# VH-VL binders against BTB/POZ domain-containing protein At4g08455: the designs that were tried, part 3

Target 1, 243 residues: BTB/POZ domain-containing protein At4g08455, of Arabidopsis thaliana (Mouse-ear cress) (q6dbn1)
Amino acid sequence: MRCISCREEYLPRNAGTCKECYVEAGETEEELKREIDDLKAKVAFLRLSSSLDHGTSSTSRSFTDVVLIASEDNAGSPPIPAHKSVLVSRSPVFKAMLENEMEESLSGTIKISDVSYDALRTFVYYLYTAEACLDEQMACDLLVMSEKYQVKHLKSYCERFLVTKLSPDNSLMTYAFAHQHNAKHVLDAALSQIVENMDKLTKREEYMELVEKDPRLIVEIYEAYLSKQVNTAAGGTSTSKTS

## First folded at step 13 (VH-VL; from V3 with light chain S94D)

Design W1
Fold by ESMFold2, look of step 13:
Structure W1 (fold): chain C 243 residues (1-243), chain A 121 residues (1-121), chain B 109 residues (1-109)
Amino acid sequence: as target 1 above (243 residues)
Amino acid sequence: EVQLVESGAEVKKPGSSVKVSCKASGGTFSSYTISWVRQAPGQGLEWMGRIIPIFGTAKYAQKFQGRVTITADESTSTAYMELSSLRSEDTAVYYCARSPLFYFKHGFDYWGQGTTVTVSS
Amino acid sequence: QSALTQPASVSGSLGQSVTISCTGTSSDVGGHNYVSWYQQHPGKAPNLMIYDVSKRSGVSNRFSGSKSGNTASLTISGLQAEDEADYYCSSYTDSSKWVFGGGTKLTVL
């Protein structure tokens, strides 16, 4: 029999394709399925609320009806114009803030005191486009903002970026950072880095500093280490503890 | 913008203590470390110590061990350096400087404006 | 702790290249330690120029860093008058402490 895809002969069991072509097609299909799921999540994130403010800012070409301001000392930060409908659609926190009669809804101004202008601009750009140019520091800033404003799509984006930047060198501090900011995917990845490099990392001064900070974090590390050692030695027996 | 703002200049008598503050803004305080670096008139840069705010732990240069205490208050994004038993040789400009968590071994990307501490009899 | 050694001064003519050395040990410059470089103009705070092999954003491509053995080097090509300043190297040592070099005064002739 001849494989339909590569035209090479194969055993009859594989319905007209050889095993190598079938496995390769399956791997490509799984990658495309992940990409489709990611695009679906992006589309869902970009959907707008059907609630529009009638009569607001109808005299402006941009139709913006709110501004965001980074409240930094000595910074003449430009206001960032935005649409309440976009903010409300992306963030339950902005929805609560802007759909109630809070000061921000009435004044048309949202002041954010804990971020740079560049971080705020990038955050707003993401709310409109689901895209951001990240470096490690911007990803940390946006991750914290995304948790504060409950923008889960951005939080996931920042976490995936930071996971690619993990190394043994930064894993201990990143673990503590992720723990403090409820960044579960970064936390799990940092924990894996620590467990995989346990023999080196436990000798570093920063490890002793982590012990001083919070021994409960050390318990979590050792529980994960013991779970890995049991699973490796016994092929995943039920003697593992749950963290 | 990222900014480190130090407290104002101080004039101190020998034997006293000084505490300099460093307020960070425009970033996530838990995502970097803070170091203190001093520079006596006409001299080079001298690292005194650092704190890791996410841990709350400090490490000091041997020369200053026992005389310096570095702390951080994450809720106000402020680091502090206290130097005790001051001598005239401690007259210097005191800088705070930060190092990002993911690159904390790669140097100090932002510096405070410097705080002049003058110790005179 | 180990001290980092820099020449006290170097000089170069406009448009030429100059290299500033920073020599330490395997515990501070050698091995896998990173060396950073700072420019300081009179009366101002130091300014980070080089993250080991990475140039800081906004720093001219005329500045480059390199490392070989226990010696790191900062090279400035196409010297300009504003490059006249003090230059410091720094490293995070194996004992979890920072160290600075003594500084190098660059004179542009």
Scores: ipSAE 0.695, ipTM 0.837, lowest interface PAE 1.1, mean pLDDT 83
Fold by OpenDDE, fold request of step 14:
Structure W1 (fold): chain C 243 residues (1-243), chain A 121 residues (1-121), chain B 109 residues (1-109)
Amino acid sequence: as target 1 above (243 residues)
Amino acid sequence: EVQLVESGAEVKKPGSSVKVSCKASGGTFSSYTISWVRQAPGQGLEWMGRIIPIFGTAKYAQKFQGRVTITADESTSTAYMELSSLRSEDTAVYYCARSPLFYFKHGFDYWGQGTTVTVSS
Amino acid sequence: QSALTQPASVSGSLGQSVTISCTGTSSDVGGHNYVSWYQQHPGKAPNLMIYDVSKRSGVSNRFSGSKSGNTASLTISGLQAEDEADYYCSSYTDSSKWVFGGGTKLTVL
């Protein structure tokens, strides 16, 4: 039979498609599904909370302009203009800050500490567009900011990016970083990377440093490692009984 | 903009200690490593050691082992280098330098302005 | 840790090309691609020029890096007056340390 997709001759095992084309189609379908889910999430993130309906004086304050300032010792960073309504809709922390009679709400100025101008600019831009150009450092900075201001969509975005940048070499440090900043997806991915490369990583100087600094993390690593070993052993015994 | 700002110049006597600070701004302090590199007058760059702030642990070049202590304070985004038992040959410019955590083996992308330490009797 | 070996000085005319070598061992330059190059002008901190042997760190395409065996090379094409500086190679080591070359003074004639 000829495959309906690639037109190559194949043994009739599948309904009109060769095994290779079937697998490729499945992979494409999964990728499309992922893209659709991502788009849905983006649309959801960009939806302005219709909280406009409660006519109380507090809602009118949500449409006033605000500026964000990176409070780095360099007094020279330009303020970044934004809309309170956007900030409030994207971040529970900004909502809390701007809905109360705090100085920030009255002055229309929010000082953001421990961030670069570029990071803050990118952060604000993301709140409007759900888009950001990331490198590894920017992703780390935005991850931390997203955690601080509880912007879940951005945090997830940064985590996904960082996961793609994981390697055996950086996995131990990344694991610790993920723990510190409650980056669960990065943590899990880093842990997986560590477990897969235990033979090499345990010989690294960084491993010994981690042992010294935080033995709890080492215990977690070994628990994961042992769990994987047990599961692999159990799976191997089930296949031998069916032969 | 990412900056590493080091403490001011120091003049010390032989046998004393010096502590140099390096304050990092414009990034997440836990997302990179800090190295200390010195340069004697008219000489090349010499790596002294590094700290991983997130680990709080440091490694040193063998030459400085026992005399140098590198520390970091995450709350202030500041790294420190203390060199003890100072000698005249320790007269140098001391640099702090950053390496991103994800690529900590790629090199030093940002440097401090350098701190001149003069050891004289 | 033994310093990486660089020529003490190199010179080239304006518009010409020069190459600076950096020779290490199998435990540093020859063991992996974690080789970087730095430019240092007098009285200034070093600037990262090349990392991972050949990747440019936001610098002109006139700067290029390569490696063969235990020797890394920095090539500067189309020499300009501003290229006059000291150049240092560096490598990560198997012992999780850094080592620098002795530095090369580039003179533009």
Scores: ipSAE 0.864, ipTM 0.948, lowest interface PAE 0.5, mean pLDDT 90
Fold by OpenDDE, look of step 13:
Structure W1 (fold): chain C 243 residues (1-243), chain A 121 residues (1-121), chain B 109 residues (1-109)
Amino acid sequence: as target 1 above (243 residues)
Amino acid sequence: EVQLVESGAEVKKPGSSVKVSCKASGGTFSSYTISWVRQAPGQGLEWMGRIIPIFGTAKYAQKFQGRVTITADESTSTAYMELSSLRSEDTAVYYCARSPLFYFKHGFDYWGQGTTVTVSS
Amino acid sequence: QSALTQPASVSGSLGQSVTISCTGTSSDVGGHNYVSWYQQHPGKAPNLMIYDVSKRSGVSNRFSGSKSGNTASLTISGLQAEDEADYYCSSYTDSSKWVFGGGTKLTVL
């Protein structure tokens, strides 16, 4: 029989498509599904919470323009203009800041500490577009900022990026960083990387430093390691019984 | 812009100690490592040690082991280098330098302006 | 830890190319690709030029890095007057430390 997709001859046991085309189609389907999910998430993020529909009179405060300023140490950086309405819609923290008679609301100025101008600019840009050009450092900075301001969509975006940059060499550091900043996806990925490379990583100086810093993290690593070993052993015993 | 700002120049007597500070701004302090590098007049760069703020642990060059202490305060994004039992040979410019945590082996992407420490009787 | 070995000085004419070598051991330069190069002008802090043996850190394409065995090399092509400076190589070590070369003074003739 000829494959409907590639027109190559395949053994009749396959339902209309060759094994290769079937696998490829499956992979494509999964990729498309991921893209669709990502797009949906982006659209959801960019939707201005029509909080206008809930009749509570108090939210009628016309959100005026606001400026964000990077920390005082960057005295030479220009303020970044933004719309209060956008900030409020994207961040519960900004919502709380701007809906309350806080100084930020009154002054129209929000001071952001411990951030570079570039990171802040990128952050604000993301709030408008759900897009950012990331390198590892920017991803870290934005991750921290997203946590602080509870921008979940951005946090996830940064975590996904950082996971792609994970390597055995940076896994221990990344693991610690992820713990400190509650980056669960990064943490899990880093832990997996550590467990897979336990023989090498335990010999590194950074490992000993981590032991000294937080032995609890080491316990977690070993628990994960043991779990993996047990599962592997269990899977090996099941295949031997069928022969 | 990322900046490392070091403390001012120091003049010290032999046998005394000096503590130099390095304040990092424009980034997440926990996402960096901080190294201290010194340079004696007319000499080359000499790595002294590094700290991983997120670990709170430091490593030192063998030459300075026992005399140097590197610490970090995450709350203030400041790293410190204390050198004890100062000698005339310790007269140098002391630099703090940053390495990104994810690429801490790549090198030092940002440097402080340097702190001149003069040890004289 | 012994400093990486660099020539004390190199010189080249405007527009020419020069190469600065940095020789280490299998525990540093030869053991991995974590070699970086720094430029230092008088009275200034060092600036990162090259990292990971050959990756440029926001510098001109005139600067290139390579490595063979235990020796890393920085090549500067099309020498310009502003290239006159001290150049240092550095390597991460297997003991999770850093080591610098002795530095090379580049003179542009």
Scores: ipSAE 0.827, ipTM 0.927, lowest interface PAE 0.6, mean pLDDT 90
Fold by ESMFold2, fold request of step 14:
Structure W1 (fold): chain C 243 residues (1-243), chain A 121 residues (1-121), chain B 109 residues (1-109)
Amino acid sequence: as target 1 above (243 residues)
Amino acid sequence: EVQLVESGAEVKKPGSSVKVSCKASGGTFSSYTISWVRQAPGQGLEWMGRIIPIFGTAKYAQKFQGRVTITADESTSTAYMELSSLRSEDTAVYYCARSPLFYFKHGFDYWGQGTTVTVSS
Amino acid sequence: QSALTQPASVSGSLGQSVTISCTGTSSDVGGHNYVSWYQQHPGKAPNLMIYDVSKRSGVSNRFSGSKSGNTASLTISGLQAEDEADYYCSSYTDSSKWVFGGGTKLTVL
């Protein structure tokens, strides 16, 4: 019988598809389900709050009503025009800043001194589109900004990118970085790298420097290591049929 | 837009100290390391030490152990190198250079412009 | 003295190729160490050309790096006048310290 999908000959099977096409269809289904979940998260992130429905400026032809300025960069760097409704919908921090009679709400200007112009521009672009072009440095910059402004969708995006860049060589510093910036997914991935390479990493000078930074981080590493040893012993015992 | 800007040139007497600053911009300060590298007139590059800001810890070349102190201030994104008990042979250009966290063993991707320190009678 | 050995000078004619060597030990070049290469023009800061065996973004494809045993090499093909500079190799050692080669002055004839 021929597979109705790929037209290759196969042995009888449920649904009239060969084993290769059935496995491929199952993998495609899981990929599509992940993409649907990602799109649902993007839609939820991009939705606008009704809390600033009357914030439209009648004096602006572009309808922008606030500007952001990266004051760490060139003082002549362009202001980034934006909409208060977008900022408050994406960030509880901007919501608190702009919906109350704070300095920024009255002036229509948000000055951010701890960011480059390029990072701020990319951050604002993400608030509008849920997209950003990342490299390792931009991902670190946006991760820090996403934590500061409580933009969880961007934080997750940066974390997934950084996890792909982990290696044993950078795991100790990445662990400390993730701990400092509350990046749980990066933290867990770095911790796994450390535990799997414990014998090698504990001999490096960077390990002693981590001990000097914060002994609590070392406790967390050993707790994870001990949990792995318990699970390995349990798993090994369960696969043995010898008495 | 990554940039390392060092403090201005210094003229110092033997026996004094010098403190050179290196202000980083265009990146997250805690996501890289800062090294100090010097170059005496007509000589090669010589690594002095580095700081890992996320750890707050420094490591020094043996030659400079006890004379050099490298620190960082995360709030201003600035690293400092202080060299004490200056001698005439410490006359050199002092560079700061960074290694990004994810490639910290791979090299120095950005350098400061260099600070000339002259130690003379 | 430098932990990494480079020739003091190398020369080549316009349009030709030149190779600069950087020799160390199994604890700084030959092991799992990464070797980087820097170009320095007079009065300027060093500029990273090669990290590991990969080129830095924006560096001409005329520059390439390789490593074999305890020796790393920088090859510059199609020599141009602006390639005349000092070149340094560097590595992060097993002792968690950086070392540099002594430098090589490239003269374009």
Scores: ipSAE 0.698, ipTM 0.852, lowest interface PAE 1.2, mean pLDDT 84

Design W1
Fold by OpenDDE, fold request of step 14:
Structure W1 (fold): chain C 243 residues (1-243), chain A 121 residues (1-121), chain B 109 residues (1-109)
Amino acid sequence: as target 1 above (243 residues)
Amino acid sequence: EVQLVESGAEVKKPGSSVKVSCKASGGTFSSYTISWVRQAPGQGLEWMGRIIPIFGTAKYAQKFQGRVTITADESTSTAYMELSSLRSEDTAVYYCARSPLFYFKHGFDYWGQGTTVTVSS
Amino acid sequence: QSALTQPASVSGSLGQSVTISCTGTSSDVGGHNYVSWYQQHPGKAPNLMIYDVSKRSGVSNRFSGSKSGNTASLTISGLQAEDEADYYCSSYTDSSKWVFGGGTKLTVL
């Protein structure tokens, strides 16, 4: 039979498509599903509890009622205008800050410590658009900010990005970073990467440093490693019984 | 903007110790490593060691092993380099430099302004 | 660990191209692609120019990096007066350390 997709001859066991095309179609379907889910999540994130069609343009100074300032030791960062309504809708922490007669609410100024202007700008932009251009450092910075201000959608976004940047070389450090900042997805991915590369990573200086810093993390790594080994051994025995 | 701000110039006697600080701003301190690099007058760059703040552990060049101590304080985003048993040959500008955690092998993307340490009798 | 080997000085005319070499060993330059280049003007801190042998760090496309065997190279095309500086190569090592080259003084004629 000829595959309806690639038109190549395939064995009749497959209903109209070759195995390769079927797999590809499945992968595409999964990708589309992920995209749809991401879009849904974005829409949900952008839904303002209040019917105020706040224009998506973070750049519009019109009707802004709060400014965020990156408190760098150098007092010279420009303020970033925002809407309290947007901040409150996106962050429980901002909600708490602004609903209470705190200085920030009264002054209309929120000082954000330990963040660069660029990171803060990107953060605020994300609150309006659910979009951000990330590199590894920006993702780390925004992850930490998202944790601090409890912006779950952003945290997830940053974690997903960082997972794609995992490598055997950075996995140990990333694992520790993820642990420190409660980045579960990154942590799991890093752990997986470590377990897959234990033979190489245990020989690195960074591994010994981690052993010294937090032996508990090492125990966790080995537990995961052993679990994987046991599962692999169990799977190998099941295939031998069916032949 | 990301900045590394180092402590001021030091004048020391032979046999004494010097401690230089490097305060990082504009980024997540736990997401990068800090290296110390020195440069004697008219000489090249010399790597002294590095610290991984998230680990709190340092690694040193063999030349400085036993004489240099690098530490970090995450609460203040500050790294320190202490050099003991100072000699005239230790007269140099000392730089702190940052390496991103995800690419810590790729180089130093930001540098401090440098701290001049003069060792004289 | 011994410093990477660079020429002490190179010179070129305005608009010309200059190449600076950096020679290491199989345990540093030759072992991986973790080679970076720094520009340093007098009285200033070094500035990252190239990383991963050939990736530019926000610098002009006049700067390019390459590697062959144990030797990395920085090429500066279309030399400008502001390019006059000291240039240092650096490499990560198998011992999880960094090493610098001896530096090259570039004079623009």
Scores: ipSAE 0.862, ipTM 0.947, lowest interface PAE 0.5, mean pLDDT 90
Fold by ESMFold2, fold request of step 14:
Structure W1 (fold): chain C 243 residues (1-243), chain A 121 residues (1-121), chain B 109 residues (1-109)
Amino acid sequence: as target 1 above (243 residues)
Amino acid sequence: EVQLVESGAEVKKPGSSVKVSCKASGGTFSSYTISWVRQAPGQGLEWMGRIIPIFGTAKYAQKFQGRVTITADESTSTAYMELSSLRSEDTAVYYCARSPLFYFKHGFDYWGQGTTVTVSS
Amino acid sequence: QSALTQPASVSGSLGQSVTISCTGTSSDVGGHNYVSWYQQHPGKAPNLMIYDVSKRSGVSNRFSGSKSGNTASLTISGLQAEDEADYYCSSYTDSSKWVFGGGTKLTVL
């Protein structure tokens, strides 16, 4: 039998790939695994110690020089020690706040309203590690924070997560949320969901509520719907043989 | 943690109005809906209406249509419920409760502490 | 008043199981609607126990939800004294409105 990859003959015990091509694919995978391990080692070497990595250990070893506090409205919120250099490096908003002689730079305290301690802790951890454990609500909270503090990397991360959680049921409200918070990737994905399910969604009470909120959003939905219909007709040659 | 804090108890005379506030903290106000649910003494839970803050639109139970107004102020993360033309039958505890955007059909995950409204002569 | 029908009361002995029913229609329970369950102790706000047949995080595995046809059920196994409370079912209807059951008083004998 002949290999489907290189067209060389091979024994039938192989799954349509000759021995040389099968071995070559395995070698490529091993090289990629090695590159991933090398990159992980470089990241571990470069990673700055977070105050959150110390747990209850001494903060004096971390050399932190600023604290973040979840809203005064939240009783008992612990301060989160951080490094100004990390905040400035990840956020133009923190850069402006901390490099000018503003109240936050002078006091060493950044107060952030309308955020839970857990969301703030996760946000700061992300600034150090580029990792966050998300659920849908956390992703919404962090997306809003990332827009407010212009942390583009986190915003993209939250958007990709939320796109995977879209459904027809939540698409109308998600569309409005994404529009309000300038979340273009979520907006486009919600729009696609709405267009694909338009017959069902236009019958829901939430659709009429969206019309009441902002008819311009409805115009955008219909423009996308009409564009999809035109592109489908233009991209498909008639398959029917007779009419 | 997410918290809903309601305004204090009210004592009202028949024919007047009451406005109860619900301050949300520790979360993104535009990422959930707010409902108002009341409970008369010895009675069950009764849904009055809800607002979708990201739309700014409200929907009401038929029983309260025309007497209730539910609003939201995103800048303060606060929802309001106003009930007009009060009667003694409106004596109840008034709860606010939220449903998150991605699970808004699944139930109320956080509740306010309740506001007692007493209507008597 | 209530759009959903619950028994007025149920009882069970310590360590046993009880099931509380919530019966509606195809537009509020039987369709693709989600049914949620709340526990309320006297003088307290309701507490979400079950949503979409899944228990809320931190709720004991003794609480479980199920749905068949137009009836949802809350089952509490291994009854404890603190389970004595009022229990409510609720659903979000196709008209974008919430409805509650009339409530069920659970008595632990």
Scores: ipSAE 0.646, ipTM 0.822, lowest interface PAE 1.7, mean pLDDT 84

